# VH-VL binders against q9c950r261to396, part 10

Target 1, 136 residues: q9c950r261to396
Amino acid sequence: VPTFEDVKEVTIRRSKLAKWLMEPFFEELIVGCFVRVGIGRSKSGPIYRLCWVKNVDATDPDKTYKLENKTTHKYLNVVWGNETSAARWQMAMISDGHPLEEEYRQWIREVERTNGRMPTKQDISEKKEAIQRTNS
Short names: E, the ipSAE of ESMFold2; O, the ipSAE of OpenDDE; V2, 0.75 times the mean of E and O plus 0.25 times the DockQ between their complexes.

## First folded at step 3 (VH-VL; framework fv_ixekizumab)

Design g4 (at its last look DockQ between E and O 0.04; V2 from the best seeds 0.00; counts 0 for: pae O 8.3 > 2, placed apart)
Fold by ESMFold2, look of step 3:
Structure g4 (fold): chain C 136 residues (1-136), chain A 122 residues (1-122), chain B 112 residues (1-112)
Amino acid sequence: as target 1 above (136 residues)
Amino acid sequence: QVQLVQSGAEVKKPGSSVKVSCKASGGTFSNYAIHWVRQAPGQGLEWMGVIIPYFGTADYNQRFKGRVTITADESTSTAYMELSSLRSEDTAVYYCARGGEWLDYYYYMDVWGQGTLVTVSS
Amino acid sequence: DIVMTQTPLSLSVTPGQPASISCRSSQSLLHSDGKTYLHWYLQKPGQSPQLLIYEVSNRFSGVPDRFSGSGSGTDFTLKISRVEAEDVGVYYCMQSIQYPYTFGQGTKLEIK
């Protein structure tokens, strides 16, 4: 079971998604990482869910949107809980902040509730190394 | 073309509950916000709450928290709003609404159901 | 909760003449993402509300260009350059910067 620290190290912020968007390695890099999907705003602030990236969906070129200073039709298919139930999101909805431990605990509970799959610590270590290599 | 079709009008006694359904067709259901908005006769619009079906957790206008429950069933593409402990001032048309599929945004409501009249009579 | 105040609450317009509706919020609707979460809806007689303008000034698909929105911060305006018979109904502004979403009281537009 990966720890909060393990997951935090491979959680990709919106600014990084925008930075890497046009790189040929983009999908390979971010699949298997985590993102914080914005799902609303309360009086106390934004509400996020920590989700695991399954793949990039770019199949509809007419569905364009702005991601910071760029225009794209790339969407993230992410998993909340069981990987058989993925959902598509604009990257503009992704947080530019770091995950909270409560969000990690919510993710753990939902994976358990739905009998979902988690990345292994080895999966995360390999992803962390890929991110570091890209940032060098 | 996305459509939201709501259940039919209901007449209820004070103190009872009502559950209004909202079935989505012609689009994706799970990752869009479904909002509930009511309108008393001759009155304005009042937001009651929201759910994103994929995540399953609803957020409520605090005026209704404790009496309103919003749920969703992904397998049938149907959202529900249940209002309990009904009072005469709950007589209203209840609308469901969602954001547009093309923009994937939760922040405005571009598709509205036809409305469900709930009459609470003594 | 964010209070949305519309003026006027009612107006009667000769066909072909302009109309203007103001909406004021009790706090700024500008979010840190650079967007302003103010929208306009029209409810025609006997119908559900329909979206006219999103994010202050963007006309929704199929909305005639005689409708325009403007404003910033806390002060917003919907204008109809030439009112037509089909424009009758109640106009609402709405904020969606945070829960609960709140509407203005509505402005009833009638034809003289």
Scores: ipSAE 0.506, ipTM 0.852, lowest interface PAE 2.4, mean pLDDT 89
Fold by OpenDDE, look of step 3:
Structure g4 (fold): chain C 136 residues (1-136), chain A 122 residues (1-122), chain B 112 residues (1-112)
Amino acid sequence: as target 1 above (136 residues)
Amino acid sequence: QVQLVQSGAEVKKPGSSVKVSCKASGGTFSNYAIHWVRQAPGQGLEWMGVIIPYFGTADYNQRFKGRVTITADESTSTAYMELSSLRSEDTAVYYCARGGEWLDYYYYMDVWGQGTLVTVSS
Amino acid sequence: DIVMTQTPLSLSVTPGQPASISCRSSQSLLHSDGKTYLHWYLQKPGQSPQLLIYEVSNRFSGVPDRFSGSGSGTDFTLKISRVEAEDVGVYYCMQSIQYPYTFGQGTKLEIK
C-alpha cells in the first residue's frame, strides 16, 4: 500500500493540470497520478475525493469548458474504488490544494472495499520520476 | 476584473418581502461562492448566507430563522437574496460578495458589490 | 457561533505613526488543512468593505506593504506601520473556518 507521502508526491493540482494541458507528454504523464476532485461541500468546507487517474478523455472536441484561462475539451477519467466506478470529470473541478490524510484513508478503504487496483511501489516510483523530469 | 453589481435601493412595508439581485461580470460564476452580508446603520457586518451556483444549494445563518432565501441563475451570472417577513430592524445595507473559488479554499470575500439599501418603514 | 472580539473599538492616530488592532476568536481558527481562516477587511467611509489581509498574514492584491497581519490560533493582530489619511475607516476581522461566518465588532480608525 502506498504511503500518504507517496500519494502526495504524485497528486496533481489544478494549476499544474492547466499548465501541462497542451503539452505532448500530458496525456501519458497524468495516467497513474492522483487528483483531488471536489464533490460537494459542508459547513466546514468543501469535500474532496482523492482519485486515481485512469486516462484523459478527449473524444468529444465540441464539448469544451474553461480551465482557468484556457479552453479545453480534455476530461479526466478517474477511479475512486475500482475500474467499474470510473467517472469523467472536468479538470476545472480538481482542487488546487494538497490532499488530506483523511482523504487518503478514505481512498484506501474504498479500494480495499471494492477490490480495486492498488498502485505498487514501482508504479509510484516511476510516476514520481516522470513528474520530476517534467518538473517545471 | 470581476465586478458585482447589485440592484437598487428598496423601501418596504413591515411584513413584506424584498429580493436583491447581484450580477457578476468579468469572470467565472459557477464555482465561486456568493455571500450575502448586511450592515444596519452605524453597526457592524452580519453574515446572512452563501450559495455556490454550481451546486445550487445555499447555507444560511440560522439567526434569520428561515426568512432568508438565496438563489442563483448561472445563465445570467446573477445571485439573489430574498428576505421575508420584513421588520424595522431589517433596515440595512445588503452586500453580496464573492467568496473565491471554493475548490481552492478561498474562504474570504475578495470582491464586494456596491451594496443595496433596504429600508423597512410603516 | 464563533465570537470575534476586536480591541480597541476606536483608534485615533497621528499621520505617520503606527497602529495596531487586536482580534481574538472564541476558538482556534486553524483548520486541519493547515490554513488559519482569519481575514481582515477595511470599510472606508461611504464604501463597501474591501479585503486587506487573508489567512492571517497575506496581503491582498494592491494592499500596501505598510499593512501586515500576524497571529495564530485565537489571537491575531493587524498592524499599520505608518498610518495615512487614506487608511481612515472601520477595520473588521472575520473568521471563515465554519458557518456562520462571523465578524469582529469593527475598529474605527481616525486621524488626529
Scores: ipSAE 0.209, ipTM 0.767, lowest interface PAE 1.8, mean pLDDT 93
ESMFold2 (binder alone), look of step 3: mean pLDDT 91; pTM 0.943
ESMFold2, look of step 4: ipSAE 0.407; ipTM 0.815
ESMFold2 (binder alone), look of step 4: mean pLDDT 91; pTM 0.946
OpenDDE, look of step 4: ipSAE 0.013; ipTM 0.609

Design g5 (at its last look DockQ between E and O 0.08; V2 from the best seeds 0.00; counts 0 for: pae E 8.2 > 2, placed apart)
Fold by OpenDDE, look of step 3:
Structure g5 (fold): chain C 136 residues (1-136), chain A 122 residues (1-122), chain B 112 residues (1-112)
Amino acid sequence: as target 1 above (136 residues)
Amino acid sequence: QVQLVQSGAEVKKPGSSVKVSCKASGGSFSSYAIHWVRQAPGQGLEWMGVIIPYFGTADYNQRFKGRVTITADESTSTAYMELSSLRSEDTAVYYCARDLGWSYGEDYFDYWGQGTLVTVSS
Amino acid sequence: DIVMTQTPLSLSVTPGQPASISCRSSQSLVHSDGKTYLHWYLQKPGQSPQLLIYEVSNRFSGVPDRFSGSGSGTDFTLKISRVEAEDVGVYYCMQGIDYPYTFGQGTKLEIK
């Protein structure tokens, strides 16, 4: 099971998504990363779920939205528990903050409950390296 | 063509429970939100709660003090609203409504069910 | 809870004449994302509510251009340039910025 620290390092914030959005490497790089998906609002603030990114969904060019200062039709297919069931999400709804440990725990529980795929140490290492190359 | 079709009218005794269904068709279901809103006879609209089927997370209007339970079945694209400990004041038309804001940035109720009348009487 | 206050609660309008409905919120409906979460619904007699205007000023699909929404912060207005018979019903404003979502009392529009 990847550690919370491991997941934090491969969690992509909204601002980074916006920055990478038009880059040739974006659709490949984002696969296997994590994002904090906004799922609601409470009196205490927004509510997020930490999700695993399955792929970029750009199959609907007529459904555009604004991400920061850019217009895009690219969505993320994210996985909460098992990749057999993915959800489509606007990147505009992704948090620009760091994941919380509670969100990490929730994700772990859901993956276990649904017998989902848990990223390996190798998966995490490769993703970290790929991200580092991009951030250089 | 998106449609929300709700279950039929209910007549219930005080203290009992009612479970209303809302089946979605013609669009995505899992990543959208399904809200429940009720309307007492001759009155306005009251928000009851919401669920995002994919995450199975629901939020409720605390005015109902835990009497409301909202669930969803992704396999059938159906959302449910159960209201327990019914009282005469719960007599109302209950609506489900779709919100695709979180997935598509359109955070309004674009489609509504036809409504389900629940009558609570002794 | 955010309180939504509509005025007037009822309108009787001669066909062809304009109508205006006000909606005030007890708190700002402007979110940090820059959006204003104020929407208008119309409930025609014997029907379910239907979306009319979303995010203050955007007409929903199929809504005639005689309908317009405006406002900012806590004060909002729905206007009908020329009221028609099909516009009869109850209009509701709703805030969607914070749970629980709340509606105005509703404004009943009738034809003289």
Scores: ipSAE 0.323, ipTM 0.801, lowest interface PAE 1.5, mean pLDDT 93
Fold by ESMFold2, look of step 3:
Structure g5 (fold): chain C 136 residues (1-136), chain A 122 residues (1-122), chain B 112 residues (1-112)
Amino acid sequence: as target 1 above (136 residues)
Amino acid sequence: QVQLVQSGAEVKKPGSSVKVSCKASGGSFSSYAIHWVRQAPGQGLEWMGVIIPYFGTADYNQRFKGRVTITADESTSTAYMELSSLRSEDTAVYYCARDLGWSYGEDYFDYWGQGTLVTVSS
Amino acid sequence: DIVMTQTPLSLSVTPGQPASISCRSSQSLVHSDGKTYLHWYLQKPGQSPQLLIYEVSNRFSGVPDRFSGSGSGTDFTLKISRVEAEDVGVYYCMQGIDYPYTFGQGTKLEIK
């Protein structure tokens, strides 16, 4: 089971999404990573979920939005527990902060509760290497 | 650069309502939280509530007993605050302020509107 | 509601001298994420508030190095190492950990 540290190293922040948005490698790189999705606010501030990126949806070019200083119609399809939680998000809703250990624990519990799927340690290791090569 | 431009000053009678607008320019409006803070003459700052425009959801300071309604229109990048059943004690400058909690985590107000004076007098 | 208490409420300072403002919260401002949600704002005469310091000690963009913040838990301090004429205004601490967000009463800084 991947550790919090494993997942943290493959969690992509909004600023990185914006940086890589127009690169030819973007879709291949980001699929299989994690993102921290803002899902609302509580009395204690923003609520985030640590979600696994399943694919990039660019099928509707009319649905544009601003991401930092760029305009895009690319969305992320992500999963929190199992496929019943699958949802499409603007990348503008992705946090630029690092994941918290409590958010990781919540993700683990939800995957277990829903009998969902998670990446293997090998999947994580391969994604870490891909990210490192891109950051070169 | 991010700017918040508010609607102009209002003079109101007790018992009426006021609706103040806050138009945002620059940045990714869908990722903002827009807060409302008021300041009575010669007094400190009082937080009224917040909206996250993408969801259209708002949270309020319970002190206002449901007299405040905060809304947003994502298509115009504009947030609104409506205060009903106005009293003389509601005379204040009303500010909108942005936080970008989705960017670096937790909330501080990095940009403020210019303020809207609402005067409630008989 | 978390009560934020500032001292002093008024401060007169000779230009070039230091100033120190204290802020005390009725509850810890340390969130489970490890961050402390204590922020400082300055409202200059006739202006909107502007952010000075976020998360206890981080200077916001464009804020001079003479401003510094410190503290932990429930007790916080804003310091100005050498007060300038442009520093005149009302300083507010704010907690951003729980709704309703609350401010200190303000500390009016004046030049003498």
Scores: ipSAE 0.012, ipTM 0.627, lowest interface PAE 8.2, mean pLDDT 86
ESMFold2 (binder alone), look of step 3: mean pLDDT 91; pTM 0.942

Design g6 (at its last look DockQ between E and O 0.90; V2 from the best seeds 0.00; counts 0 for: pae E 5.3 > 2)
Fold by OpenDDE, look of step 3:
Structure g6 (fold): chain C 136 residues (1-136), chain A 123 residues (1-123), chain B 112 residues (1-112)
Amino acid sequence: as target 1 above (136 residues)
Amino acid sequence: QVQLVQSGAEVKKPGSSVKVSCKASGGTFSNYAIHWVRQAPGQGLEWMGVIIPIFGTADYNQRFKGRVTITADESTSTAYMELSSLRSEDTAVYYCARDLGWLDYGEDYFDYWGQGTLVTVSS
Amino acid sequence: DIVMTQTPLSLSVTPGQPASISCRSSQSLLHSDGKTYLHWYLQKPGQSPQLLIYEVSNRFSGVPDRFSGSGSGTDFTLKISRVEAEDVGVYYCMQSIQYPYTFGQGTKLEIK
């Protein structure tokens, strides 16, 4: 099971998504990363779910939305529990904040409950390295 | 007040399909999960599957071998359970139930249930 | 699948007397998050199941304090300190630590 710190390092914020959106490496790099999906609000503020990114969905060029100061038709297919139940989300609904440890625990719980795929240590390491290459 | 109201009783022939609805009120439909549980006459409870409306994702009990389809309509706060290739042993009361676990961490229990829908399968 | 085993399957109790129902799981229901995913439901005659106890020992809203839950790991108990006529029905334990969720066989409580 990846640690919270591991997951945090491969969690991509909204601003970074906007920055990488049109880069050639974007669709490949974002696979296996994590994002915080905004699902609603509570008395304490926005509610987020930490999700695993399956792939980029750009199959509908006519369905566009605003992300920061850009227009895009790219969506993220993300997984909450298991990979058989992926869902598509606008990147505009992704948090620009860091993940919380509680959100990490919730994700672990859901993956285990649904017998989902748990990223290996190797998966996380490779993703960290890939991210570092893009930032260097 | 939270309520789950299900569609009325059904009588079906073997080999046909049935679709039961569950309308939720008194809460934020999209932030909860809706489960389906059935109970054959004089028997216990059997979990069928679940849907998280905001994601549109569903999981199923593999014992049903793909005969179950669970969907949700956020605009009407209604969840649906369709069971195909009906057989006599599918005769049961079918319940929908709300799961708080999606919104609140750790609350993976059913706090509210529908009134149940009797589905009778007979020739 | 996790197997839930209740004992006894039926119980006849004199009003005012205590009752105890046991539930055993085939594997631990304690999660790494520190929570134990064992819950109790009551299905009164002709009604839908209703939540009594969640996470082993927490009474749901409106549930009288004569109901209590205890246990850990794989062994759990529901107790009624003083059984009343309104307590008649079938009691079910349920695990929600993994899919598929599974229920005990049910324990039918009757009044003598």
Scores: ipSAE 0.245, ipTM 0.791, lowest interface PAE 2.1, mean pLDDT 93
Fold by ESMFold2, look of step 3:
Structure g6 (fold): chain C 136 residues (1-136), chain A 123 residues (1-123), chain B 112 residues (1-112)
Amino acid sequence: as target 1 above (136 residues)
Amino acid sequence: QVQLVQSGAEVKKPGSSVKVSCKASGGTFSNYAIHWVRQAPGQGLEWMGVIIPIFGTADYNQRFKGRVTITADESTSTAYMELSSLRSEDTAVYYCARDLGWLDYGEDYFDYWGQGTLVTVSS
Amino acid sequence: DIVMTQTPLSLSVTPGQPASISCRSSQSLLHSDGKTYLHWYLQKPGQSPQLLIYEVSNRFSGVPDRFSGSGSGTDFTLKISRVEAEDVGVYYCMQSIQYPYTFGQGTKLEIK
């Protein structure tokens, strides 16, 4: 089972999504990473869920939105728990903050509750290397 | 104050389908997980599945997969459960129930229930 | 699927006396997050189920303190310290550690 540090290292923030949005490697890089999806607000502030990116959906060019200073029609299909939880989100809904250990524990719980699939430590190591190559 | 109000009783023939509604009032509908539980006459409770409206995703008890479809309409704060290919053994009271575990981590229990909808399947 | 077994299936109690209901799961309901996902519901005659106890021992809002829950792992107990007429109904335990959520068969509580 991947640790919180394993997952944290492959969690992509909104500013990075915006930076890489137009790169030819974008979809290949982002699939298999994690993102923090904003799902609402509580008394103590915004609430996020740590989700696993399944794919990039750009199939409807008329569905545009503003991501930071850019306009795009690319959406992320992300998984919370198992494949049946896959849902499409604007990247504008992704946090620019780092994941919390509480959010990681929530992700683990949801995967276990739904009998979902999770990446192996090897999958994460390979994704971490891919991110590092791209940042250089 | 949270309230779940279900559609009225239905009488159906075998082989048909039924769609039961569950309208939520109070609180923020997108923050709920809405579950469906049925109870055959004189029997216990059986979990059928759940929907998380903000994700628009559903999960099902495999016993019903293929016959049950659970959906939600955020604009009307209403969840739906459709059961197809009805049989006489599907005669039951169908309940919707909410949990807050989606928003409040670890709160995976049903704090409010609808009044129930009797579905009778007879020849 | 996790099997939930309640005993007894029926219980007849003299008013003012204690009652105890057992619930056993086919596997541990203790999650690695430290929580135990076992809950108790009461279905009064002609009504929908209502939450009594969540996460083994926590009383839901408005539930009288004569209701208490205990247990760990696979063995759980609901106790009513002094049974009252309004406690009549069917009691169910439920696990929510994994899908499908499952209930015990129910324990019918009656007044002698």
Scores: ipSAE 0.183, ipTM 0.760, lowest interface PAE 5.3, mean pLDDT 88
ESMFold2 (binder alone), look of step 3: mean pLDDT 91; pTM 0.942

## First folded at step 4 (VH-VL; framework fv_ixekizumab)

Design k1 (at its last look DockQ between E and O 0.66; V2 from the best seeds 0.00; counts 0 for: pae E 9.4 > 2)
Fold by OpenDDE, look of step 4:
Order: sequence, then C-alpha cells, then structure tokens
Structure k1 (fold): chain C 136 residues (1-136), chain A 122 residues (1-122), chain B 112 residues (1-112)
Amino acid sequence: as target 1 above (136 residues)
Amino acid sequence: QVQLVQSGAEVKKPGSSVKVSCKASGGTFSNYAIHWVRQAPGQGLEWMGVIIPYFGTAYYNQRFKGRVTITADESTSTAYMELSSLRSEDTAVYYCARGGEWLDYYYYMDVWGQGTLVTVSS
Amino acid sequence: DIVMTQTPLSLSVTPGQPASISCRSSQSLLHSDGKTYLHWYLQKPGQSPQLLIYEVSNRFSGVPDRFSGSGSGTDFTLKISRVEAEDVGVYYCMQSIQYPYTFGQGTKLEIK
C-alpha cells in the first residue's frame, strides 16, 4: 500500500494540470497520478475525493470548458475504488490544494473494499521520476 | 424521519425477471448508498449488491453471476433491483437498506425498507 | 468471501437473565484505517432487520444500554445484560470490510 507521502507526491493540482494541458507529454504523464476531485459542499466547506487517474478523455472536441484561463475539451477519467467506478470529470473540478490524510485513508478503504487496483511501489516510483523529469 | 418504501409483493414464473423499487424520503438520496439484501423463508440474510446513486456505480455479489442489476434515479430518489433468470431458490423477501459509503463514510446499514416478497413458482 | 460464524444458533433465556452471542470471522476485520468493520443487527419477528451495534462496540441510536458489543480481530461478542421480551428475534453479525458484505447464520433468541 502506498504511503500518504507517496500519494501526495504524485497528486497533481489544478494549476499544474492547466500548465501541462497542451504539452505533448500530458496525456501519458497524468495516467497513474492522483487528483483531488471536488464532489460537493458541507457546512465546513468543500468536499474532495482523492482519485486515481485512468486516462485523459479528449474524444469530444465540441464539449469545451474553461480551465483557469484556457479553453479545453480534455477530461479526466478517474477511479474511486475499482475500474467499474471510473467517471469523467472536468479538470476545473480538481482542487489546487494538497490532499488530506483523511482523503487518503478514504481512498485506501474504498480500494480495499472494492478489490480495486492498488498502485505498487514501483508504479509510484516511476511516476515520481516522470514528474521530476518534467519539472526539470 | 428517513424512510425507505419498497414496491409490493411479486409472483413470478421461473425464467422471468423481477424489478423491485425502493423509494427514499426524509433525506438527501444522493448522499448515501443503497444496499440490497435478501432473505429466503426461514433463512439468514444475503447481501446482493450496492449502488452509489451519485456516481451511478454499483457493486454486486458475484454469487449471482450477473443476474442482478441495480440502478438508481436521483430525480425520484428511487433505487431499483432487477433479478433475471428467476428460479425457485430466488423466492425470498428482498430488502433495500441505506448505507453511508458516499458522503458520510460509514459502512453499515442504518435504515431498512419494509421488504418485498418475491415468490417464484411454476 | 469472508465467512462469518455465529454461536449459538439458538438461545432460550429467562427474562432478566443475561445473554451472550459469539461471532467469528474467517479473517481480520481490522482495517488499515484503524476501524473494525463488524456490526450487529436484530430482526424481530415479522420485521425488517435493524441496526444494534456498529463497529464492534458502538450502540446505534435508540438502542438500550443493556446491549453491548466487544471483540477484536476475528472474535466478537454481543451481550445483553438483562433480556426482555422485546429482545426476541434473530441476531446477525455482519462484516463490511470488503465486498461482498457477509452475515453470520443468525442467532434466534427466545424467552423461556
């Protein structure tokens, strides 16, 4: 099971998504990363779920939306639990904040409960390296 | 205050299908999960599956081998359980029950429907 | 699937006397999040099941303090300090640490 620190390091914030959006490496790099999806609001503020990114969905060029100051038709297919939970989200719904440990625990719980795919240490390591290369 | 009200009893022939409804009232439907549990006459409880209406995601007990389909309509706050290829062994009381797998993050069933008797006989 | 085993399957108790039901799981119900996902339900005659205890030892709303739950890992116990007529029914333990959720066989409690 990846640690909270591991997951945190491969969690991509909204501002980074916007920055990488048009880069040729974006669709490959974002796979296997985590994003913090805004799913609603409570009395205490917005609620987020930490999700695993399955792939970028750019199959509908007519469905555009605003991400920061950019226009895009790229969506993220993300997973909560197992593959059957895959859902498409606008990147505008992604948090620009860091994930919380509670959100990490909730994700672990859901993956375990649904017998979902748990990223390996190697998966996380490779993704970290890829991200670092991009930032260099 | 929160209630789950299920559809009425059904009598079905073997090989047919049945669809049971579960309407929620008194709360926010989209905040919770809906489980389905059945109980054959004089027997224990068997978990069939669950749906998270907000996402439309359903998980099933593989023992049913794809015969179960669980759906939800948020506009009417109603969940459905369809069981196909019915056999005599499917005769049971079917319950829907509320869980908190979505927003509240609890994993037990705190509110139950009144149950729906489904009788399968030739 | 996780197998839940209850003992005894039936119990006859004199009103005012205590009762104890055991539930054993085929694997640990302690999750990495620190919670243990074992719950107890009561199904009174002719009624739907109702939640009694959640996460081993927490009484659900409206449940009398005569009911208590304990245990850890794979061994759990439901206790009734003083059985009353209204306690008649079938008690079920359930795990929710992973799908599919599974129940014990049930323990039928009757009054002598």
Scores: ipSAE 0.433, ipTM 0.844, lowest interface PAE 1.1, mean pLDDT 94
Fold by ESMFold2, look of step 4:
Structure k1 (fold): chain C 136 residues (1-136), chain A 122 residues (1-122), chain B 112 residues (1-112)
Amino acid sequence: as target 1 above (136 residues)
Amino acid sequence: QVQLVQSGAEVKKPGSSVKVSCKASGGTFSNYAIHWVRQAPGQGLEWMGVIIPYFGTAYYNQRFKGRVTITADESTSTAYMELSSLRSEDTAVYYCARGGEWLDYYYYMDVWGQGTLVTVSS
Amino acid sequence: DIVMTQTPLSLSVTPGQPASISCRSSQSLLHSDGKTYLHWYLQKPGQSPQLLIYEVSNRFSGVPDRFSGSGSGTDFTLKISRVEAEDVGVYYCMQSIQYPYTFGQGTKLEIK
């Protein structure tokens, strides 16, 4: 089971999504990473969830939105727990903050509750290396 | 304080469908998981499924998958459970219940609706 | 699915006597986060179920301290130190470690 540090190292912030948006490697790099999605608010404060990126949806060029200083029609399909939770998000809704350990623990609980899939430590190691090569 | 108020009792014929509503008041509707549980007369409790309104995605007990649809409407703070292809064994009281707030992430149902009796008879 | 088995299915108790209800699960309910997802509900006659104990041993708000829960792994117990007339109803254990959530078959508590 990946640790919180394993997951944190492959969690992509909104600013990085915007930076890489137009690169030819974008989808291949981002699929399999995590993003921190703003779900809503409670009386206890903002609600965030760590979600696993399944794919990039760019199939409707008319569904455009602004991501920082760019316009795009790319959306992230993400899962929380298992595939039946798949949801599509504008990248503008992704946090630019780092994940919290509580959010990681909530992700683990949901995967176990739904009998979902999670990446292996090897999957994460390979993704981490891909991210590092892209930054160098 | 959160309250769940369900729609009234229904009498249905075999083969038809029923849609039970569950209106939430108090709290933030989109942040709570809404569960559906049924209880046939004189029988125990049976979990049917859950929706998290913010995601809009529902999870079903596979015993009911294919016949049950659970939805939510954030604008009216109302969850719905629709059961199709009704048969006499579906005669039961149907409860909605609130799961834990998303941030607090409780895995128990702490607020229950009053229940809706659905009677299936020919 | 995780099977939850309660014993006894029926219990008749003189007021003031203790009562004990057993719940066994077909799998461990201990999650890797250190929590155990086993809960107890009471359904009084003619009422909706109400939460009594969550996560094995935590009393829900407003639940009297004569109710206590214990157990670990696959074996759990609900105890009432002194049964009162208002405790009449059906007690259910429930697991929420994985979907589908499953209940025990219920234990009917009656006053002798």
Scores: ipSAE 0.007, ipTM 0.617, lowest interface PAE 9.4, mean pLDDT 86
ESMFold2 (binder alone), look of step 4: mean pLDDT 91; pTM 0.944

